# Designs tried in a protein design chat: VHH binders against Asparagine synthetase domain-containing protein YML096W. Part 4

Target 1, 314 residues: Asparagine synthetase domain-containing protein YML096W, of Saccharomyces cerevisiae (q04489r210to523)
Amino acid sequence: YEVTSEIDLNFTSLSEVSKNLYAVLRDSVKKRVESIHPRHIENSPIAVLFSGGIDCSVIVALICEVLQENDYKCGKPVIELLNVSFENPRTGLFPSDTPDRKLSINSAKTLQNLYPNVDIKLVEVDVPYDEYLKWKPFVINLMYPKQTEMDLSIAIAFFFASRGRGFLTSLNGERTPYQRHGIVLFSGLGADELYGGYHKFANKPPHELVEELTRQINNIYDRNLNRDDKVIAHNGVEVRYPFLDEYVIKLSTAEIPINFKVNKLILRKVASQYLKLDGISSEPKRAIQFGAKSAKMTKDGNKHGTDLLKENRN

## First folded at step 19 (VHH)

Design M5 (from L3 with R98Y Y106H)
Fold by OpenDDE, look of step 19:
Structure M5 (fold): chain B 314 residues (1-314), chain A 122 residues (1-122)
Amino acid sequence: as target 1 above (314 residues)
Amino acid sequence: EVQLVESGGGLVQPGGSLTLSCAASGFTFDYYELAWYRQAPGKKRELVAGISRSGYTKYMDSVKGRFTISRDNAKNSVYLQMNSLRAEDTAVYYCARYTPYASEQHGTFDSWGQGTLVTVSS
């Protein structure tokens, strides 16, 4: 894939491009929802890796639209939003204190209000530090040959998410244990690579951004999918990636001006214009991606996401 | 009904020790993070200490090394051991349960009892 170097300084094409992106994203999600076998039932709900950010929120909204259009058997269709939060001895944060958890709660509420005909469940996956340590070596082995702290942070979050043990919290604050059973999990992977979601891209000149995004999207299969698929598959779950649909990638790379791919501007436009996600769309990108805070959980120091894992693989 | 009942407060001299207890009922105790708050006259309520479900603890800076929060799930109770008490520790102390949805803001605590008064004075 080649990312276009086209610049629309006056944003004259923003409306049309956002419309087209919405259309292909919707179709991507529709195709992936409708291909689920057995058919979606209450006992096998669709799950979404959920950080509360714009990427996963857009996916949830689109899934809800598709579910509302389909005459599913008696009852509200169920969507599980899987949010993982870790105890962090270094920062002193509890699972409930993490920025991702807080954001996920707010975003889930927004989505629940927008789609009252869908049973949207925020599954709070709380991971104690001791459990993190227990499974860390296993996940490291599973994610091989990836060996960075960032990889571990993401992989281990996906591991616990796909395992599906967590809590539901009612409006009155009542918590109940919850175990997911669905076999399909949706990921927002690809959105950052397609629409310039990484902070390091924000100040790049257009030509550098084109090069970087071209590199990112073409390497995503090797860099991300192998890791994520292995980890999630361990728990008997299939991952689906709506942003990595062929038509989504083609349109996004070739037809969206590069200046619309700064801080996911085009995705935010789609979210606000077509999905009524104004509150979520305006939320600044937090440095914390799904599971990213887990990389600095160890008491022993200033690990960077790009650092290689020091632990010997057993 | 969710209930939290604090006890153990009283008058103590500077440098003294006191243990506060909180008995919880009306909810599954093991599923929640818990905390102690305090409020001095004319001041805002502040978090003193928190304890996670797994027993991980956090403290405000001024009480680190002096206060210890603990929980006993079998007794549905949370405790605050206070050592080396200072005059500035004088406050009404409240036990609280974490709730992500019951309040407008995430990460808040609710269901406080009437509190227990701790007075540190010579």
Scores: ipSAE 0.799, ipTM 0.913, lowest interface PAE 0.6, mean pLDDT 89
Fold by ESMFold2, fold request of step 20:
Structure M5 (fold): chain B 314 residues (1-314), chain A 122 residues (1-122)
Amino acid sequence: as target 1 above (314 residues)
Amino acid sequence: EVQLVESGGGLVQPGGSLTLSCAASGFTFDYYELAWYRQAPGKKRELVAGISRSGYTKYMDSVKGRFTISRDNAKNSVYLQMNSLRAEDTAVYYCARYTPYASEQHGTFDSWGQGTLVTVSS
């Protein structure tokens, strides 16, 4: 794919571009919901990797819109939002303290208020440090040939999130143990690469942004999916990626002016204009390892994300 | 009904020690992070120490090295060992389930006990 260098300085096409993006995103989600085999429908088959950010919140809202088009035989449809947080002994943070957890609680409330006829369950996947240590060697083996500290911090977060063992916590703080039922896991992967979501892209000249986003979307399988798919598949779920739909990518790379891809402007516009996600559309997003606090878990404070991991000696 | 009952407070001289206890009932103790808070006259209630489900701890700066929080899941109890007590530690001490989400909303703390008074005076 090739990202267009077109610039729309006066934002004259913003309304039409956002309408077209909404339409292809909705179709992408609809296809991925409706292809779930009927034998699974009554067993709450849908989960979402959820950080509370705009990417995953747009996906949840679109799933809710698709589900509201369908008759359900005996109750509310269920969507499980899987949010992972790590106990971090170096920083002293508890899982309840992480940035992603706080954002996810607020974003889930917004979505629950917007879609009262869908049972949206925020599953708080808390990871104790001893559990991290127990599974660390296994995850290192799964992510081969990737072998950096950054790869581990991302892969371990996806491993525990997709395992889906945690708690439902009511508004008053009452907790109930919960195991996900979802077997189809929706991911917001692709949104940062398509719409300029990583903060390092802020204020870059347009020609550099075009080159970087083109590189990012063409290499996304090698950098993200290869590592993440293996780790998530271990937990018995199939991952689906609405932003990586062929028609979403074609529209996003060829038909959206590059200046609409600064800090996800076009995606934030879709969220506010068509999905009533104004409060969420203004929230910052962090990479999963910083938002879930799986980064910098080692005692050696001089390690960097590019440092090679010690070999597993099992 | 959820109950957290604090005990072990009293009058103690500066430099002395006390152990506070909190007996919990009416909820599944193991599902929660726990904390001790305190409130001195004219001040806001403040977090003193917290303990995670797996036993990791955190402390406010002024008590670090002097206070130790612990939990006993078999007894549904959380403890605060207070050493090297100072006059500024004088307060009513409360134990509660640690819910930082709820604490940001003011007036949504539904796990407060009656507290136990600690007075540090010569």
Scores: ipSAE 0.489, ipTM 0.763, lowest interface PAE 2.0, mean pLDDT 82

## First folded at step 21 (VHH; from M1 with R98K)

Design N5
Fold by OpenDDE, last read:
Structure N5 (fold): chain B 314 residues (1-314), chain A 122 residues (1-122)
Amino acid sequence: as target 1 above (314 residues)
Amino acid sequence: EVQLVESGGGLVQPGGSLTLSCAASGFTFDYYELAWYRQAPGKKRELVAGISRSGYTKYMDSVKGRFTISRDNAKNSVYLQMNSLRAEDTAVYYCARKTPYSSEQYGTFDSWGQGTLVTVSS
């Protein structure tokens, strides 16, 4: 795929491009939801890796629309939002204090209000440090041949998130232990790569952004999918990636001006124009390891994401 | 009904020690993060120490090395051991749990007790 270098300085094409993107995203989600056997849908098969960002929120909204359109199940269909947060000794933050947890709560509320006919459950997956340590060697082995600190921080977040063991919190503050039931897991992977969602892209000139996004989308399988699928699959769930639909990628790379791909501007336009997601945070997305605080889980400040894992940690 | 009852406050000399206790009831204790707050006269309430479900602890900088927060899930209790007390530690101390509520940002501490007064004076 080649990312276009076209710039629309006057944003004259924004409305049309956003319409087209919405159409292909909707279809992407629709075909992925409808491919699930209805009997499974009745058993609440759908979960979403949920950071609270615009990408996963858009996915949730689109899923809700599909579910409502098809009138699945007697009663409210269920969607489980899986949000993982780590107890990180380096940062000193508790799971409830992580950026993604806070964001997820707000975004979940927005979605719940928008789709009252869908039972949207925010599953708060809290990972104590001792549990992190316990499973760390296993995850390291599972993600092989990936073996960087960054890979670990990402993989272990997906591992615990997809495991889906956590809590539901009611409006009155009552916490109830909860285990994920969903067997089909939706991921927003690809959105940041397609639409410049990462914080590090925020100040890149257009030509650099084109190069970076081109690199990201073309390497996404080797860099992300191989790692992520392995650790998630261990938990007995299938992952689906709506943003990695061929039509979504083709349209996004070739037809969306590069200046619409700053901090996911085009996706935010789709969200606001078609999904009423205006309340979702406009902050650039943190990578999962930073949002969930799974990065550098020790007080050792000398570790870098690109560092290879030490042998004694395997 | 959620209840938090603080105890152990009192008058102590500078350099002295005191242990505060908080007895919790009306909820599943081990499902929640807990904290001690304090409010001095004319000042805002501030976080003194927090403890996670697993027992990980964090402290305000001014109390690090002097205060220790701990929890006993079997007794539904959280404690604050205060050593080397200073005049500036004088405040009403409150125990709290972390819960979301609709009127504010989700994930804030709430369910305050009546507090216990700690006075550090010569």
Scores: ipSAE 0.810, ipTM 0.911, lowest interface PAE 0.6, mean pLDDT 91
Fold by OpenDDE, fold request of step 24:
Structure N5 (fold): chain B 314 residues (1-314), chain A 122 residues (1-122)
Amino acid sequence: as target 1 above (314 residues)
Amino acid sequence: EVQLVESGGGLVQPGGSLTLSCAASGFTFDYYELAWYRQAPGKKRELVAGISRSGYTKYMDSVKGRFTISRDNAKNSVYLQMNSLRAEDTAVYYCARKTPYSSEQYGTFDSWGQGTLVTVSS
C-alpha cells in the first residue's frame, strides 16, 4: 500500500472523505459480525479489546448498529469490552489507576448511554504482579520468535485481556467476578497505523508522516499480527480486525489526505458525524503497554523495550 | 450495606506508634482495593496508603518508611501501622474501599467509614 501525500489545506474534502470512510468501516464491521453463526449470537459471542480510545469505541458503536439492524429476537445482545490493567511495581499503580482503565470506564459509559438496547459489559481484567510473573515464561514461549521486552509487554497484555477473567462493577460499586463468554474478539489494530494515532507521529512533518504510515501499514502483519494472534488464539478466541479490511486500507491510504491523519482526525470526524461519539477523549492513544502499564514490569527501572529477553529456561 | 468501621485512634507523643484497624462488612472484601485516607483540620482529604487485592502497597511520600498498610481477608480487615509519628500526622483517618466507578473522581470511587482521630502531641 502507498499512503498518499496529498494535502487538503482547506479541509474541503473532509466531509466527503469521512462519509466514504464511514461506509467502508461499517461494511467491514457488518461482514465480520454477520459471519458469526446465529447460534453463537445467542450465547454472547462478541468481545472487544477495549482501551477506551476512539478506535475501539468506533468498533463497538458499529457493532451495536449492526446488532440493532438485525433485530436479534433472542433477547438483548451482549458485547463484552475487555480492558486489561496491570499492577506495576515500578510505577506503583494499581489496576484501577491505569490510564486505560480510567478511559475505558468513561468511554463505556458513553457507549452504554448511546446504545441502551445492547448489553455492554466492561470487563475489568486486573493483573496482579504475581500473576504476571507466573505467566511471563509461558507468554515468552508463545510469542517466539519475537524476543524483546517491548514484545513481551504487548503480548502479555493481549494474553490477559483475551483470557477475559476479570470483574464487572455495578453503578453502586459492587464488583462481581466475570469470565468472558465471547468467542469472537474484535481489535482496533490498524487505526493508529492508518490515521496517525500514536504520540510519536504528532510532530512529524507531512512528508515524514507519509513515510512512517506507509511503513507501519505494510509491516503490520510482521510487527503486530504475528505476535498478537498467537497469544490471543491460545485463549480460544478468534480475533477480527475491521480496520485491516482491504477496502478500508485501500481507501484510507490512497484517498485520505495526509493532514487528516494527524491524531486520527478523520476517524474522529467519522465518530462524531455518524456515531455520536463526540464525548470520547481526543487524546492521542497510548500504546497498550503504556496504557495498561505492562511495560517495564520490574522493580529495577533499567529495562529497555529493545532489550532481549533473558532465556528463563527453567 | 457497605460498612467500614475504623478503630485504634488516640493521643500519642511524637515518635510514638499506633495501629489503626478497619473492619469491613456488606461486600466481598477480597474483590477490592483498600486504602487509608486522612483529613487534617482545614485540609483536604488525602490518600495515605493503598493496598491492592494481591497485597501490593503504595504510600504517600511523607509516610514512606514509617507507615505500613496490610490486609487480612479472612477477617475482612485492613490495618495501618504508624511508626515515628509526627505532629503533621494529626488527622482523622478513614478506611476506604476503592473502585474505579465514581462520579466525583475520574477513575476512583471510595467508600469510607466514620473515621478515627489520631492526635500527635507532646
Scores: ipSAE 0.816, ipTM 0.916, lowest interface PAE 0.6, mean pLDDT 91
Fold by ESMFold2, last read:
Structure N5 (fold): chain B 314 residues (1-314), chain A 122 residues (1-122)
Amino acid sequence: as target 1 above (314 residues)
Amino acid sequence: EVQLVESGGGLVQPGGSLTLSCAASGFTFDYYELAWYRQAPGKKRELVAGISRSGYTKYMDSVKGRFTISRDNAKNSVYLQMNSLRAEDTAVYYCARKTPYSSEQYGTFDSWGQGTLVTVSS
């Protein structure tokens, strides 16, 4: 794929482009929901990797809209929002302190209010440090050939999120242990790469942004999916990636002006105009290891994300 | 009924020590992070120390090295050992479940107990 260098300085096409993106993204989600047999939906939840950011919130809203097109016997279908949060001895942060947990609580409430006929459960996947240590060697093996500290930080967050062992919290503060039941798992992967969501993109001139986003989307299978799919599949789920649908990528790279891809402008426009998600945070999305606080779990201050893991060093 | 009951406060001289205790009931203790908070006259309530479900601890800067939080899951209790006490530590101390759920959208899920008064003076 090749990202267009087109610039629309006056935002003349913003309304039409946002309408077209909404339509193709909705079709992507619809195909991926409708491939699930209706009787299965009535008996099992749909799961979503959930950080509370705009990417996953858009996906949840679109799933809810597609589900509302059907008359299910169960009264209302269930969506499990899987939010992972790590106990981090280096930083001293607890799972309750992580940015993704705080954002997810607020975003989940917004979605629950918008879609009262869908049972949206926020699953708080808290990961104690001893549980991280227990599974660390296993995840290192699963993510082969990936071998960096950054790869581990991301992979282990996805491993525990997709395992889906955590708590539901009631209105009176009571926590109940909960295990994910959904076998179809939706992921917002691709949105940052398509729409310029990473903080490092925030001040690039247009020609550099075009080159960088082109590189990001063409590398996403090697960098992200090879690592992520292997660790998620261990937990017995089938992962679906609506942003990586062929038609979503084609429209997003070829037909959306580059200046709409700064801090996900076009995706935020779709969210506010078509999905009533204006109230969800506009902050640049943190990568999962920073939002869940799985990064820098070691007490070695000299580690970098590109450093080779100690178990894999020569 | 969810309860966290603080005890162990009192009058102590500067440089002295106290151990605060908090007895919890009405909920599954091991499912929660716990914390000690304090409120001095005319000031807002502030986090003093927290303890995770696995026993990891954190402290506000002014009490590091002087205070130690601990938990005993078998007794459903959390403790605050306070050493080298200073006048600035004078406050009512409260025990609570540590939760991210306080916001305008959700309201307050936890309630405060009566607290235990710590007075540090000569």
Scores: ipSAE 0.641, ipTM 0.835, lowest interface PAE 1.4, mean pLDDT 83
Fold by OpenDDE, look of step 21:
Structure N5 (fold): chain B 314 residues (1-314), chain A 122 residues (1-122)
Amino acid sequence: as target 1 above (314 residues)
Amino acid sequence: EVQLVESGGGLVQPGGSLTLSCAASGFTFDYYELAWYRQAPGKKRELVAGISRSGYTKYMDSVKGRFTISRDNAKNSVYLQMNSLRAEDTAVYYCARKTPYSSEQYGTFDSWGQGTLVTVSS
């Protein structure tokens, strides 16, 4: 794929481009929802990896639209939002204190209010430090051949999130243990790579941004997807990536001006204009390892994300 | 109905010790993070100590090394052991349950008890 270097200085095409992107994304989600075996649609909920950010929120909204359009089962369709949060002894934060947990709660409420005919469940996956330690070696093995600290911090978040063991909290604050039932898991992977979601891109000149985004999208399968798929698949769920739809990628790379791909401007426009996600669209991006606080879990030394994992780390 | 009932407050001399207790009812105790807050006259309520489900603890800087928060799930109780008490520790102490769902704030504590007064004075 080649990312266009086109710049729309006056943003004259923003409305039209956002409309086109919405259409393509909607179709992408629709295809992926409708391809689920009818028996599973009727008897099992759809799950979404959910940080509360704009990427996953857009996906949830689009899923809701598809579910409302199509009557797959009698009753209220169910969507499970899987939010993971770590107890981090380095930072002193508890699972309830993490940025992604707080964001997920707000975003879930927004989505619940927008789609009252869909049973949207926020699954709070709390990971105690001892459990982190217990499963760390196993996750390291799963994510092979990836072997960096950053890989671990990301992989282990996906591992626990996709496992889907957590709590539901009622409106009155009552927590109930909950196990994910969904066998199809939706991921927002690709949105950052397509629309410049990473912080490091914020100050890059257009030509550098083009090069970087081109690199990101073309390497996404090798760098991210293989790691994430292996870890998530272990938990017996199939992952689907709406942003990595062929038509979404083609439109996004070739037809969206590069200046619309700064801080996911174009996606935020889609979210606010077509999905009524104004509150969510204004939230800043956090990588999962920072949002869920799965990065640098130990007080030991100055570890860098690019550092290789030490053997027999228990 | 969710209830938190604090006890153990009282008058103590500087350098003294006191243990506060909070008895919880009306919810599954072990599913929640807990905390102690305090509010001195004319001051805002502040977090003193928190305890996770797994037993990890956090403290405000001024009480580190002096106060210890603990929980007993079998008794549905959370405790605050206060040692080396100072005049500035004088406040009403409140037990709180962590809730991710608040009408006004997210990830805050709720279900406050009536509080217990701790007075540190010579």
Scores: ipSAE 0.816, ipTM 0.917, lowest interface PAE 0.5, mean pLDDT 90

